# Ledger of designs, part 56: VHH binders against EKC/KEOPS complex subunit cgi121 (cgi121)

Target 1, 174 residues: EKC/KEOPS complex subunit cgi121 (cgi121), of Schizosaccharomyces pombe (q9p7j3)
Amino acid sequence: MILPLFPETQVHVFVYENVSNCAAIHEQLISQNPIYDYAFLDAATILYKKQVYSAIIRALEDRRDEQMKTKTIHSEVILSLSPKTEISSAFRQFSMTKKSKNIVVVKIDSKLTEEEEFERLDKLVEGNRVEFSDEELQKLIDFKVLKKNYKLDPSTLENPLASILSSIALRGYS
Below, E stands for the ipSAE of ESMFold2; O stands for the ipSAE of OpenDDE; V2 stands for 0.75 times the mean of E and O plus 0.25 times the DockQ between their complexes.

## First folded at step 9 (VHH)

Design qg2 (from qf4 with S30E; framework vhh_6qgx_2; at its last look DockQ between E and O 0.90; V2 from the best seeds 0.00; counts 0 for: pae E 3.2 > 2)
Fold by ESMFold2, look of step 10:
Structure qg2 (fold): chain B 174 residues (1-174), chain A 123 residues (1-123)
Amino acid sequence: as target 1 above (174 residues)
Amino acid sequence: QVQLVESGGGLVQAGGSLRLSCAASGFTFEDYAMAWFRRAPGKEREFVAAITYSGDSTFYTDSVKGRFTISRDHAKNTVSLQMNSLRPEDTAVYYCAAGYSWDYWTPRAYDYWGQGTRVTVSA
């Protein structure tokens, strides 16, 4: 897919449930294996498609404006999900870990169609692909984790989307 | 309280060698990537080398590849930087850092920092 503000940038997002090899994937990420150049997110932290798209847009805006804080666009997506500016905290809170069970995988600057990228990714991930949709994401979220990551209070829990998107947009201000 | 304590700095002639060591305490050393950064007077802190939490992979800035070797010892909770074939441009304060990410090159990716050890390389 192509986001309207970034017409030359192909982006693909995939969701996997019941992933059995997160520890192996984590080893490859740590080692900077270029075959694994994706943003691997823990699905327990992702409630909405718009949450992911907002982080992607923020990362692309920062790249366009030469304001990236991390080395790669995929690590910048991980940072962009966080309400805080600390890179270690963002990775701790949003990135896939050895213990993750469900993941959201983002590829930016893809030179492949969605199906071609899926075929490549499916060789790396031992799990069940599900649709990237609010319906599927809501089955995989951990609301305790979401509340902690975005410091949601009772007044925002009924419709947390606006608060989450505001946190992503306002990171680095005030 | 987290502490990173560097040692091994000093004055050395160009072409010489030094070994820096960093002793870590107050955190679970095995969970962290470790890195060395350096800062010359009037310049920003720059990446030198990093090693993954397991020790299985290492990364270096281009100007030190083949001359510097980073290693870690989980039993002693130390990270070391062997610096060979030193050049005057290697003169800097060297900092040990610990972080939780695989963005090894960015100073803001590191949670904990030592106070630094000075390395001076004479022409």
Scores: ipSAE 0.341, ipTM 0.704, lowest interface PAE 3.2, mean pLDDT 90
Fold by OpenDDE, look of step 10:
Structure qg2 (fold): chain B 174 residues (1-174), chain A 123 residues (1-123)
Amino acid sequence: as target 1 above (174 residues)
Amino acid sequence: QVQLVESGGGLVQAGGSLRLSCAASGFTFEDYAMAWFRRAPGKEREFVAAITYSGDSTFYTDSVKGRFTISRDHAKNTVSLQMNSLRPEDTAVYYCAAGYSWDYWTPRAYDYWGQGTRVTVSA
């Protein structure tokens, strides 16, 4: 996938459900195994494709502007999902945990086709790949977690996307 | 209240050794990666070493590889930095830090910081 504003950057996003080895994956992330150079997100925290895209775009913008707050573009994606400026908070809020069952995996700067990347990732993730769509994400979301992460209230629940995107966009400006 | 208290700093001759220790309290120690940073005179704070929450993996800045060893003791809630073959360029205030993420090299990734312990290496 190519983003219009970043035509030179190839991005792939994958969604897995019923992942049995999240604990193992987490250990690899903690150890910074380069084979696991992805952003592994807890699907319970993701409701919209645009939420993910917005985070990716912000991360890429930060990189472009040499304003990254984290060391890696994938960590920046995780940070970019959060309305908070604290990196640890972002990781707690959005990153995959040992207890995660469903995940969203983001690859930035891929040199592979989507299919090739999938083949590579499929060796790492023991779960079922589903379509990266709002429909599928909606099945995996934990609204309680979502509400907490973005401080959604009844007035904003009518259009949670707008609130989420605003939170992402305005991080650090409040 | 969260506390990170460094100790073990001091004056040492080049080629000498020091062992820094950091005692942690007020948070779930086993959930956090621990790290050492240092700030030399006139320089910015820089990453020195980190250890994962489990202690299974360690990370070092290039200049200290082979000389420094980071370790942690979950029973005592401590993290240590064994510094061997010290050099004058290792002179700095050394800080203990605790973080939840695996962005080990980034100071902002760490939630808690100690007050630091001074290490001076004479030529």
Scores: ipSAE 0.792, ipTM 0.886, lowest interface PAE 0.7, mean pLDDT 95
Fold by ESMFold2-Fast, scan of step 9:
Order: structure tokens, then sequence, then C-alpha cells
Structure qg2 (fold): chain B 174 residues (1-174), chain A 123 residues (1-123)
């Protein structure tokens, strides 16, 4: 996909459910294996497509403005999902873990087409690929995790989209 | 509460060796990456070395690769930096740090920091 404000930047987003090899993927991420240069997110933390796109746009804006807080654009996406600018907290809140079951994978600046990235990721991820859609994401979300990560109260939890997007855009809503 | 306590700094001649140690307490040590950073007078904190939570991978800045070795001991909750073939350019305050992410090189990625231990290398 192409973002209107970043037409030269290729962005691909993939969703996998029932992933059995998250521990192996996590070890590859920790060892800095370049084959795994993606943002691997825990799907338990993602409710909307717009949530992911907002984090991507924020990361790209920070790269454009030479204000990245992390070493890579994919780490910047993980940081940008967090309402705080604390890298370690953002990874704990949003990145996949050894115990993750469902993941959202983001690729920025791909040299490959979407189909070629599917072929590559299907070799790395032992799970079922599903559509990147609000409907599929809502089957994988953990509302307790979402509430904690964005500090949602009962009044905002019924329709949290605007609150989540504001948190990402402002990096803290108080 | 959470503490990182460094030890082992001192004065040494060029070509000499020092071993720095960092004792960690108050958090789940085995879940965190550990790193050493240094700050020379008038400069910002510079990455030196990092070790993954498992101890299976290590990372070094180019200027210390082959001379420094980082290691960790889960039973003792310690991380160590063995510094060999020391150079005057290695003179700095050395800081131990703990963080959750795999961005090993960025100071901002670390949650906990020690107070530092001073290393002076004379020529």
Amino acid sequence: as target 1 above (174 residues)
Amino acid sequence: QVQLVESGGGLVQAGGSLRLSCAASGFTFEDYAMAWFRRAPGKEREFVAAITYSGDSTFYTDSVKGRFTISRDHAKNTVSLQMNSLRPEDTAVYYCAAGYSWDYWTPRAYDYWGQGTRVTVSA
C-alpha cells in the first residue's frame, strides 16, 4: 500500500492467527537476524486498522523530520503505538512475546511486492494468515490489555477509536 | 527497590586490563537485556556492549570489539565487562543499564541505570 503523505514508501501489513512458533521468532528478533526485519506486534494489543496506520504515519513523520527515538523504522512503529515515549515500555506493551498466539506484522520500505512478502513471511511464521481488517482484529484483541495500554476508563471503552488515535498522535493524552 | 550497582573501576596503564561488574536487584533480571555505556568528559553516553536476556548473543561497538567481553550470571544477577588491551581513549565513566527491548544501542531503550564507575587509562 501507498500512504498519501509518503507515496514513495511501500507499506505491507499482515495478520497471523494461531501461531505456534512465536518463541522461535522472538529469538530471531532478539539476535537481530536481518531476515526478520519487520515490526512484529502482539495482535492482543491491536483493535483497528487505523491504530496500525496511525503508528506507521507517526513513525514515518519522525523519520522525515529526523526525530526518530529508535535505531530502526520498525522499532519506531512499535514505539509509536505507545502513548508514552519510553522504548522499553512500548516493546513490553505492543511487541510480540514468546507466548504470543496471534501477531500483526508490518513491513516498511520493502524491496518486494506484497505477494513476495507473503511468500517470505509464510516461511517464517507457522500460523494461519487472515485478512488485515477490523473484523479479524476484533477477534484477536484482548480488551484488558487494550484498556491498560491506553489507560481507558469504562466511558471510553465502548468506542475507544478516537482516544487511541489521539494517544498515538500526541504520545500521551494527559 | 530497583538497583544496579557497578564496581571494578580504577586507574590502569595503557595495555592493561580491568573487569567491571554490575549487581542487579529489585526486578526480574532474567527478562532484561543488559548493557554497558560510557561517557567521556564533555561527551554524551556512548554504547559499549550489550547481552541478550538469555546470554546467547552479544553486541559491541566497533572500537572495543575483540578487546572487551560482556557476560552475565543469572544465578548471581550480575553482568560483567572484561576489558583487555585498554587504551587512553577508553577513559570514561562506565554505566550498567537494563532494558526490555532489542534496541541495544539507544540509551533511551533502557529503564534502569547504575550510578557509574570511573575508568582512567594512562599512557
Scores: ipSAE 0.695, ipTM 0.852, lowest interface PAE 1.1, mean pLDDT 90
ESMFold2 (binder alone), look of step 10: mean pLDDT 85; pTM 0.873

Design qg20 (from qf4 with S54G; framework vhh_6qgx_2)
Fold by ESMFold2-Fast, scan of step 9:
Structure qg20 (fold): chain B 174 residues (1-174), chain A 123 residues (1-123)
Amino acid sequence: as target 1 above (174 residues)
Amino acid sequence: QVQLVESGGGLVQAGGSLRLSCAASGFTFSDYAMAWFRRAPGKEREFVAAITYGGDSTFYTDSVKGRFTISRDHAKNTVSLQMNSLRPEDTAVYYCAAGYSWDYWTPRAYDYWGQGTRVTVSA
């Protein structure tokens, strides 16, 4: 996928359900294995495609402007999902854990096609790939987690998209 | 209250050894990565070493590889830094830090910090 605001940047997003090896993947992430250089998100935290794209765009803007707060573009995506600029809180809120069952995987700056990245990820992730779509994400979301992460009240839970996108876009303003 | 308390600093001659300890309280220690950073007079805080929450992986800045060893003890809620073959350029205030991420090198990635312990290495 090509983003209109960053046409030279190749982006791929994959969704996996019923993943049985999250503990093994998590060990690879914490050990900084370069094969796992992706943003691994807990699907319980993601409701919309636009949510993921907004975080990617923010991370790319911060990289362009030399304002990244983390060491890697994939960590910056994780941070950019959070309404706050606290790295630990963002990882706690949005990153895959050993207990995750459904995950969203983001690759930025891929030199591979989407199908080639899928073949690579299929070797790393023991689960079922589903379409990256609002419909599929809606089946995997945990609304209690979403409400807590974005501080949503009951009225905004009926249509939370604008609130989520505003939280992502505005968090860096001082 | 969350606290990280460093100890073990002091004055040592070049080529000597020191062991720094950091006692953690007020949070679930086993959930956090632990790190040591240092700040020399007139310089910015720099990364020294980190250990994953499970203790299975360690990371070091190039200038201390082979000389320093980071370890943790979950039963005692402590992280330690064994410093061997000390050099005058190792002179700094050493801080322990706790964070919930795998961005080990960035000070901003750590939620909790100790007040620091001073290490002076004389020629």
Scores: ipSAE 0.675, ipTM 0.843, lowest interface PAE 1.2, mean pLDDT 90

Design qg21 (from qf4 with S54R; framework vhh_6qgx_2)
Fold by ESMFold2-Fast, scan of step 9:
Order: structure tokens, then sequence, then C-alpha cells
Structure qg21 (fold): chain B 174 residues (1-174), chain A 123 residues (1-123)
């Protein structure tokens, strides 16, 4: 996909459910294996497509403005999902873990087509690929995790989209 | 109470060696990446070395590769930095840090920090 504000930047987002090898993927991320240069997110933390795109746009804005807080654009996506600028907290809150079951994978600046990235990721991820859609994400979300990560009260939890997007847009300024 | 306590700093002549140690308490040491950062007089804090939570991968800044070795001991809850072939430009306060991410190079990625131990390398 093409972002209107960043038309030269190629972005791909993939969703996998029932992933059986999260522990193996996590070890590759820990070891900085360049084959795994993606943002691997726990799907339990993602409710909307707009949530992911807002984080991607924020990360790209920070890169454009030379204000990245992390070493890589994919780490910046993970940080940008968090209401705070604490990198370690953002990774605890949003990154996949050894115990994750469903994941969202983001690739920025791909040199490959979406189909080629699919073929590559399908070899790395042992799970079922599903559509990146609000419908599929809502099947994988953990509302207790979402509530904790964005500090939602019961009134905002019933319709959290605006609150989540505001948290991402205002990250580090509240 | 989380604590990281550094030791082993001191004055050494160029070409000499020092071993820094960091004792960790108050958190689950085996879940955290450990790193050493340094701050030279008049400069910002810079990355030196990091070791993964299992101890099976290490990372170094280019200027210390082949001279410094980071290691950890889970039984003793310690991380160590063996510094060989020391140079005057290695003069700095050295800080131990613990973090839960795989951004090993960024100070902001670390939750817990020691107070630092001073290393002075004379020419």
Amino acid sequence: as target 1 above (174 residues)
Amino acid sequence: QVQLVESGGGLVQAGGSLRLSCAASGFTFSDYAMAWFRRAPGKEREFVAAITYRGDSTFYTDSVKGRFTISRDHAKNTVSLQMNSLRPEDTAVYYCAAGYSWDYWTPRAYDYWGQGTRVTVSA
C-alpha cells in the first residue's frame, strides 16, 4: 500500500493467527537476524487498521524530521503505538512474545512486492494468514490488554478508536 | 528495590586492562538484556556493549570490538566487561543498564541504570 503523505514509502501489513513458532521468531528478533527485519506485534494489542497506520505514519514523520527515538524504523513503529516515549515499555506492551498466538507484521521500505513478502513471511511464520481488516483484528484482540496499554476507562472502552488515535498522535507530549 | 551496582573502575596506563562488574538485584535478571554505556568528559552517553537475556549473543560498538568482552553470570546476577588494550579515548564513566527490548544501542531502551564507575586511562 501507498500512504498519501509518504507516496515513495512501500508499506505492507500482514496478520497471522494460530502461530505455533512465536518462541523461535522471538529468538531471531533478540539475535538481530536481518531476515526478521519487520515490526512483529502481538495481535492482542491491535483493534483497528487505523491504529497500525497511525503508528506507521508517526514513525515516518519522526524519521522525516530526524527525531526517531529508536535505532530502526520498525522499532519506531512499535514505540509509536505506545502513549509514552519509553522504548522498553512499548516493547512489553506491543511486541510479540514467546507466548503470542496471533501476530501483526509490518514491513516498511520493502524492496519486494507484497506477494514476495508474503512468500518470505510464510516460510518464517508457522500460522494461518488472514486479511488485514478490522473484522479479523477484532477476533484477535484482548480487551484487557488494550485497556491497560491505553489506560481506557469503561466509558472509552466501548468506543475506543478516537482515544487510541489521539494517544498515538500525542505520544510524548502529554 | 531495583539496584545495579558497578565496581572495578580505576586508573590504568594505556595498553592495560580492567574488569568492570555490575551486580543486579530486585528484578528477574534472566529476563533482561544487559548493557554497558559510557560518558566521556564533556560528551553524551554512548553505547559500548550489550548481551542478550540468555547470554548467547553480544553486540559492540566498533571502537571496542576485539578489545572488550561482555559476559553475564545468571547464578550471581552479574554482568561483566573485560577491557583489554585500553586507550586514552576509553576514559569515561561506565554505566551498567538493564532493558526489555532488542534495541540494544539506545539509552532510552533501558529501564534500570547503575550510578557509574570511573575509568581513567593515562597516556
Scores: ipSAE 0.666, ipTM 0.853, lowest interface PAE 1.4, mean pLDDT 90

Design qg22 (from qf4 with S54E; framework vhh_6qgx_2)
Fold by ESMFold2-Fast, scan of step 9:
Structure qg22 (fold): chain B 174 residues (1-174), chain A 123 residues (1-123)
Amino acid sequence: as target 1 above (174 residues)
Amino acid sequence: QVQLVESGGGLVQAGGSLRLSCAASGFTFSDYAMAWFRRAPGKEREFVAAITYEGDSTFYTDSVKGRFTISRDHAKNTVSLQMNSLRPEDTAVYYCAAGYSWDYWTPRAYDYWGQGTRVTVSA
């Protein structure tokens, strides 16, 4: 994928359902295994493609402006999904856990094609890849988790897109 | 009710050793990565060492690799920093920190901080 504001940055987003090895993946992330240098998100927290793209764009803007708050671009994506600039909270809220079943995987600055990244991830993730689309994401979302993470009331829960995007855009800013 | 309490600081001559300890209470210790940061006069907090929540991986800043060892004891809810071959440039206030992420190097990644323990290394 090509982002208009970052045309030289290669970005790939993959969605996996029914993943059976999340505990093993989580241990690799904790140990900083370079093979797992991706942003691994719990799909229960992601409702829209625009939600993921907004976080990616914010992370890339922060990198461009020398304003990253984390050490890696992939950690910056995780942080950028949160309405706050609290790194620990963002990881607790959005990153995959040992108990995750469906995941969204983001790769930035890939030296590989999308096909090559897929082949690589297929060796790491024991699950079924599905299309990165709003339709597929809506099958995997947990609305209780979404409501908690973005502090949504019932009035915004039926059409939360604008609220979510505003939260991402305004994270840590008044 | 969250508490991180450091101990073990003091004055030591170059080439000497000190062991810092941090006692944790009020949270589920085994769920958190633990780290040591330090702040020298006139400088910002810098990363020193970190240990994963299971204790199976450790990370160090280049200047202390081979001299410092971080460890944790789940039964006692403590994290320790063994400091050997101390140098005058190791003089700083040392802080214990706890966080829930795998960004071990960034102060912002840590939710809980101790008040610090002073280490002075004389020439």
Scores: ipSAE 0.620, ipTM 0.828, lowest interface PAE 1.4, mean pLDDT 90

Design qg23 (from qf4 with G55S; framework vhh_6qgx_2)
Fold by ESMFold2-Fast, scan of step 9:
Structure qg23 (fold): chain B 174 residues (1-174), chain A 123 residues (1-123)
Amino acid sequence: as target 1 above (174 residues)
Amino acid sequence: QVQLVESGGGLVQAGGSLRLSCAASGFTFSDYAMAWFRRAPGKEREFVAAITYSSDSTFYTDSVKGRFTISRDHAKNTVSLQMNSLRPEDTAVYYCAAGYSWDYWTPRAYDYWGQGTRVTVSA
């Protein structure tokens, strides 16, 4: 996909359901295996495509402005999903765990086409591909997790999009 | 209550060796990375070394590669830093840290910190 503010940056987002090897993937992530250089998110935390896009845009803005708080752009995406700037909390809230079952995977600065990234990622992830769409994400979300991560009250939970996007854009002001 | 307690600091001459130890209590570190950071007087905290829990993969800042070795004793819930061929520029307070992310190099990525143990390397 093409981001209007960053047309030179190649971005791909993938969704996998019923992943059986999350523990193995997590081991590769913690060992910093370069093959796994992606942002691996727990799909239980993602409700909208715009949520992921907003975090990517924020991470790219922080990289452009030399204000990244983490070492890599993919870690910065994970941090950018959080309404706060606390790295360990963001990873605990949004990154995949060894017990995750559905995941969202983000690749920034890919030198490969979307199809080539799918071929590579399919070798790493033992699960079923699904479309990156609001409809598919809504099947995988855990609303209790979403409410806790963004501190949503009952009145915003029925249409939380604006609150989530504001939390990502206004980090530190909520 | 989570506690990290460092020990093993002291005064040593250039070229000497020192072994730092960090004892963890109050929780298990099955998913946590352990790291050592240091801070010289008037300087910011800088990364020294990190070790992952399950794979025992290790990471080092370039200036200590080949001289320092980080290791973990899972039975004792202890992480150690073996420091060989010490240099005056290694003089600092050394801190043990535990964190949940795989951003090993950033102090902000660590949830728990020890009080620090002082290392002084004389010329």
Scores: ipSAE 0.648, ipTM 0.809, lowest interface PAE 1.2, mean pLDDT 88

Design qg24 (from qf4 with D56R; framework vhh_6qgx_2; at its last look DockQ between E and O 0.91; V2 from the best seeds 0.00; counts 0 for: pae E 5.0 > 2)
Fold by ESMFold2, look of step 10:
Structure qg24 (fold): chain B 174 residues (1-174), chain A 123 residues (1-123)
Amino acid sequence: as target 1 above (174 residues)
Amino acid sequence: QVQLVESGGGLVQAGGSLRLSCAASGFTFSDYAMAWFRRAPGKEREFVAAITYSGRSTFYTDSVKGRFTISRDHAKNTVSLQMNSLRPEDTAVYYCAAGYSWDYWTPRAYDYWGQGTRVTVSA
């Protein structure tokens, strides 16, 4: 997939449910194994496709503008989901952990078709791929976690998308 | 209260060795990656070495690879930096840091910092 703002950058997003090997994947991420160079997100924190796309766009904008705070673009996606500027906080709140059950996986700068990237990723993840869609994401979200991560009051929970996207876009300007 | 306390700094001749230690308290040590950074006079902090929370992987800046070794001891809640074949350019205040991420090289990825221990390497 090509985002309109970044026509030379191929991006793929995958969603897996019932993942049995998050602890093993987590160890590979911690060890910086290059085969695992993806952003692995906990699906319990992701409600909308636009949430993920907004974080990807923010990370790509910061890379373009030489304003990245993290070493890799995939780490920058994790940071970009957060309303806060602290890298450790963003990882605690949004990254896949050894206890995660469902994940969203982002690959930026892919040289592969979606199907080819899936074939590689499917060798790494022991779980069931589902569609990257708001319908599927809504089945996997933990609303208590979402409310905490974005500080959503009851009034904003009726339309949380705007508040979430504002937090991503305005991080560092609040 | 969170504390990281460095020790082991001092004056040493070029080619010599020092072992820095960092004692951690006030947080769950095994949940954190640990790192050493250094700051020479008039410069910004730079990454020196990091070790994963499990201790299974280590990372080093290029200028210290093969000379410095980072290790951690979960029983004592300490992280150490063995510095061998020291050079005058290694002169700096060395800081211990703790963070939760796998971006080991960026100072802003670390939640907690020590006050530093001075290492001076004479020509």
Scores: ipSAE 0.189, ipTM 0.640, lowest interface PAE 5.0, mean pLDDT 89
Fold by OpenDDE, look of step 10:
Order: sequence, then structure tokens, then C-alpha cells
Structure qg24 (fold): chain B 174 residues (1-174), chain A 123 residues (1-123)
Amino acid sequence: as target 1 above (174 residues)
Amino acid sequence: QVQLVESGGGLVQAGGSLRLSCAASGFTFSDYAMAWFRRAPGKEREFVAAITYSGRSTFYTDSVKGRFTISRDHAKNTVSLQMNSLRPEDTAVYYCAAGYSWDYWTPRAYDYWGQGTRVTVSA
């Protein structure tokens, strides 16, 4: 996938449900195994494709502008999902945990086709790949977590996407 | 209240050794990666070493590899930095830090910081 504003950057996003080895994956992430150079997100925290895209775009913009707050572009994606400026908070809010069952995996700067990347990732993730779509994401979302992460209230729940995107976009400006 | 209390700093001759210790309290120690940072005179704070929450993996800045060893004791809620073959350029205030993320090199990634302990290595 190519983003219009970043035509030189190939991005892939995958969604897995019923992942049985998140604990193992998590261990690889914390050990910074380069084979696991992805942003692993808890699907319970993701409701929209645009939410993910917005975070990716923000991360890429930060990189472009040499304003990254984290060391890696994938960590920046995780941070970019959060309305908070604290990196740890973002990771607590959005990153895959050992107890996660459903995940969204983001690859930035991929040199592989989507299929090739999938084949590579499929060796790492023991779960079922599903379509990266709002329809599939809404099946995996935990609204309680979502509400908490973005401080959604009844007034904003009518259009949660707008609130989410605003939160992402305005992080650090409030 | 969260506390990170460093100890073990002091004056040592080049080639000598020191063992720094950091006692953690007020948070779930086992959930956090621990790290050591240092700030030399006139320089910015820099990453020295980190250890994962499980203690299974460690990370070091290049200049200390082979000389420094980070370890942690979950029973005592402590993290240590064994510093061998110390050099004058290792002179700094050393800080203990605790973080949740695996962005170990980034100071902002850490939630809690100690007050630091001074290490002076004489030529």
C-alpha cells in the first residue's frame, strides 16, 4: 500500500484474530528481535482503518520533519495512536500485550509486496488473518477500552471517528 | 509513592570497577524495563544500558559493551550496573530509570527516574 502523501514509503497493514502466540511475539518485541520489526497493535483498541492510517501518517510526518519522539517508526506509530504524549501511555493503550488475542500489524518501509510480507509475517503470527476493514475491526474492538483511550463520551460516541482523529491530530496541542 | 534510589557511585581510578544499584519502590517492578542513563559534565543525558522486565535481554550503548553489565533482582526490586574497566569518559551522574515500552534508548520512554549517583573516574 502506498499513501498519497508518502509515495516512496510502502506500508502494509494486517489483521489477525484468535492469535495464540501473542505472549511469544511480545517477548520477541521487547527483546527487539529485528525479525519482528513491526508495530503490533491490540485490535481491541482499533475501530477504524482511518485511525490506523492517521497514526501512520502522523508518524511518517514526524519522521519527515525530524520530529520523531521515539526511536523507531513503528514505535512512533504506536505513539501516534494515542492522545497522550507519554510513550509509555501509548504503549499501554495501544500496543499488543501478552494477553492480546487479536492484533493489527503495521509494517512501514516494507521492501516486499503485501503477499510476500504476509508470508513472512504469517510465520511469526499463529492466528487467522482477516481483512483490514472497518467491518472486521469493529468485530474485534473493545468499546470500553476505546472509550477509555480516547475519553469518548455519549456526545462523541455518535461520531467516534471524528473524535479519534481529532485526538490523534491534536496530541500535544491541548 | 514511586521511588528510584541509586547508590554505589564514587571516585575510582581508571581501570577500576564500581557497582551501581538502584532500589525501586512504589510501582510494579516486574512490569517495567529498567535502564541506566548518564549525564557527563556539559553533555546531555545518554543511554547506557537497559534490561527487559523479565531480565532475559539486555542492551548497551557501544562504548560500554564488554565493560558494563546490567542486571536486576526481582526479589529485591533492584537493578544493578556493574562497571568494569572504567575510563575517565565514564565520569557522569548515573540515573536509574523505569519504563514500560521497549523503546529503551529514548529517555522520554521512561516514566520514573532516580536522582542519580555520581561516578568520577580519575585518570
Scores: ipSAE 0.846, ipTM 0.910, lowest interface PAE 0.6, mean pLDDT 96
Fold by ESMFold2-Fast, scan of step 9:
Structure qg24 (fold): chain B 174 residues (1-174), chain A 123 residues (1-123)
Amino acid sequence: as target 1 above (174 residues)
Amino acid sequence: QVQLVESGGGLVQAGGSLRLSCAASGFTFSDYAMAWFRRAPGKEREFVAAITYSGRSTFYTDSVKGRFTISRDHAKNTVSLQMNSLRPEDTAVYYCAAGYSWDYWTPRAYDYWGQGTRVTVSA
């Protein structure tokens, strides 16, 4: 995928459900295995495609402006999902854990085509790949997790999109 | 109450060795990555070494690779830094840090910090 504001940046987003090897993937992530250089997110935290795109755009803006707070663009995506600028908290809130069952995987600056990334990821992730769509994401979300991560009240929780997007865009300034 | 308490600093001649220790309390030690950072007089804080929460992987800044070894003991809630072949350039205050991420090199990725222990290496 190509983003209008960043037309030279290749972006791919994948969704997997019923993943059985999250503990093994997590060990690869913490060991900095370059094969696993993706943003691995817990799908329990993601409700909309726009939520993921907003975090990607914010991370790319911070990279463009030389204002990244993390070492890598994929870590910056994880941070950018958080309404706060605390790196450790953002990873706790949004990144895949050993106990995750459904995941969203983001690749930025791929040197591979989308088809090649699909083939590569399908070998790393032991689960069922589903379409990156609002319909599929809404099957995997945990509303208790979403409410806590974005501090949503009951009225906002019924239509949270604008609040989530504002939190991502402003991050620490809202 | 989260606490990280460093010990083991001191004066040593170039070529000598020191072992720094950091005692952790008040959090689930086994869930956190642990790191050592240092700050030389008049300079900024820099990354030295880190160890994953599992203890299976370690990371070092280039200038200390092969000379320093980071390790952790989950039973004692400690992280240690064995410093061999010390150089005058290693003179600094050494800080222990704990964080919940795999961005090991960035100070902002660590939630908890010790007060530091001073290491002076003379020529």
Scores: ipSAE 0.699, ipTM 0.850, lowest interface PAE 1.0, mean pLDDT 90
ESMFold2 (binder alone), look of step 10: mean pLDDT 87; pTM 0.889

Design qg25 (from qf4 with D56K; framework vhh_6qgx_2)
Fold by ESMFold2-Fast, scan of step 9:
Structure qg25 (fold): chain B 174 residues (1-174), chain A 123 residues (1-123)
Amino acid sequence: as target 1 above (174 residues)
Amino acid sequence: QVQLVESGGGLVQAGGSLRLSCAASGFTFSDYAMAWFRRAPGKEREFVAAITYSGKSTFYTDSVKGRFTISRDHAKNTVSLQMNSLRPEDTAVYYCAAGYSWDYWTPRAYDYWGQGTRVTVSA
């Protein structure tokens, strides 16, 4: 996918459910295996496509403005999902863990086509690929995790989109 | 209360060895990556070495590869840095750090920091 503000940047987002090898993937991530250079997110934390896109746009803006706080664009996506500027906290809140069951995977600056990335990721992830859509994400979300990560009250939780997007866009302002 | 307490610093002659230790308390040590950073007189804080929470992978800055070894002991909640073949350029205050990410090289990726232990290497 092409983003209007970043037309030269290739972005791919993949969703996998019922992943059985999260522990193995996590070991590859912490060992810095370059084959796994993606943002691996826990799907329990993602409710909307716009949530992911807002984090990607924020990360790309920070890269453009030479304001990245992390070493890689994929780490910057993870950080950008968080309403805080704390890297370690953002990884605890949003990144995949050994115990994750459903994941969202983001690739930025791919030199491969979407189809080629699908073939590559399908070899790394032992799970069922599903469409990146609000419908599919809403089947995988954990509302207790979402509420905690974005500090939502019961009123906001009924329609959290605006609050989530505001938290991502205004990260660091309070 | 989270604490990281470094020990083992001191004065040593070029070519000598020192072992630094860091004792961790107040958090789940086994869930965190551990790292050593240093700050030389008049310079910025720089990455030295890191070890994953599992202890299976280690990372080093180029200038210390083959000379320094990072290790951890989950039973004792400690991380250690064995420094061999020390050089005057290794003179710095050494800091222990703990963080929950795999961005090992970025100081901002670490939640907890020790107060530092001074290492002086004489020519």
Scores: ipSAE 0.674, ipTM 0.840, lowest interface PAE 1.1, mean pLDDT 90

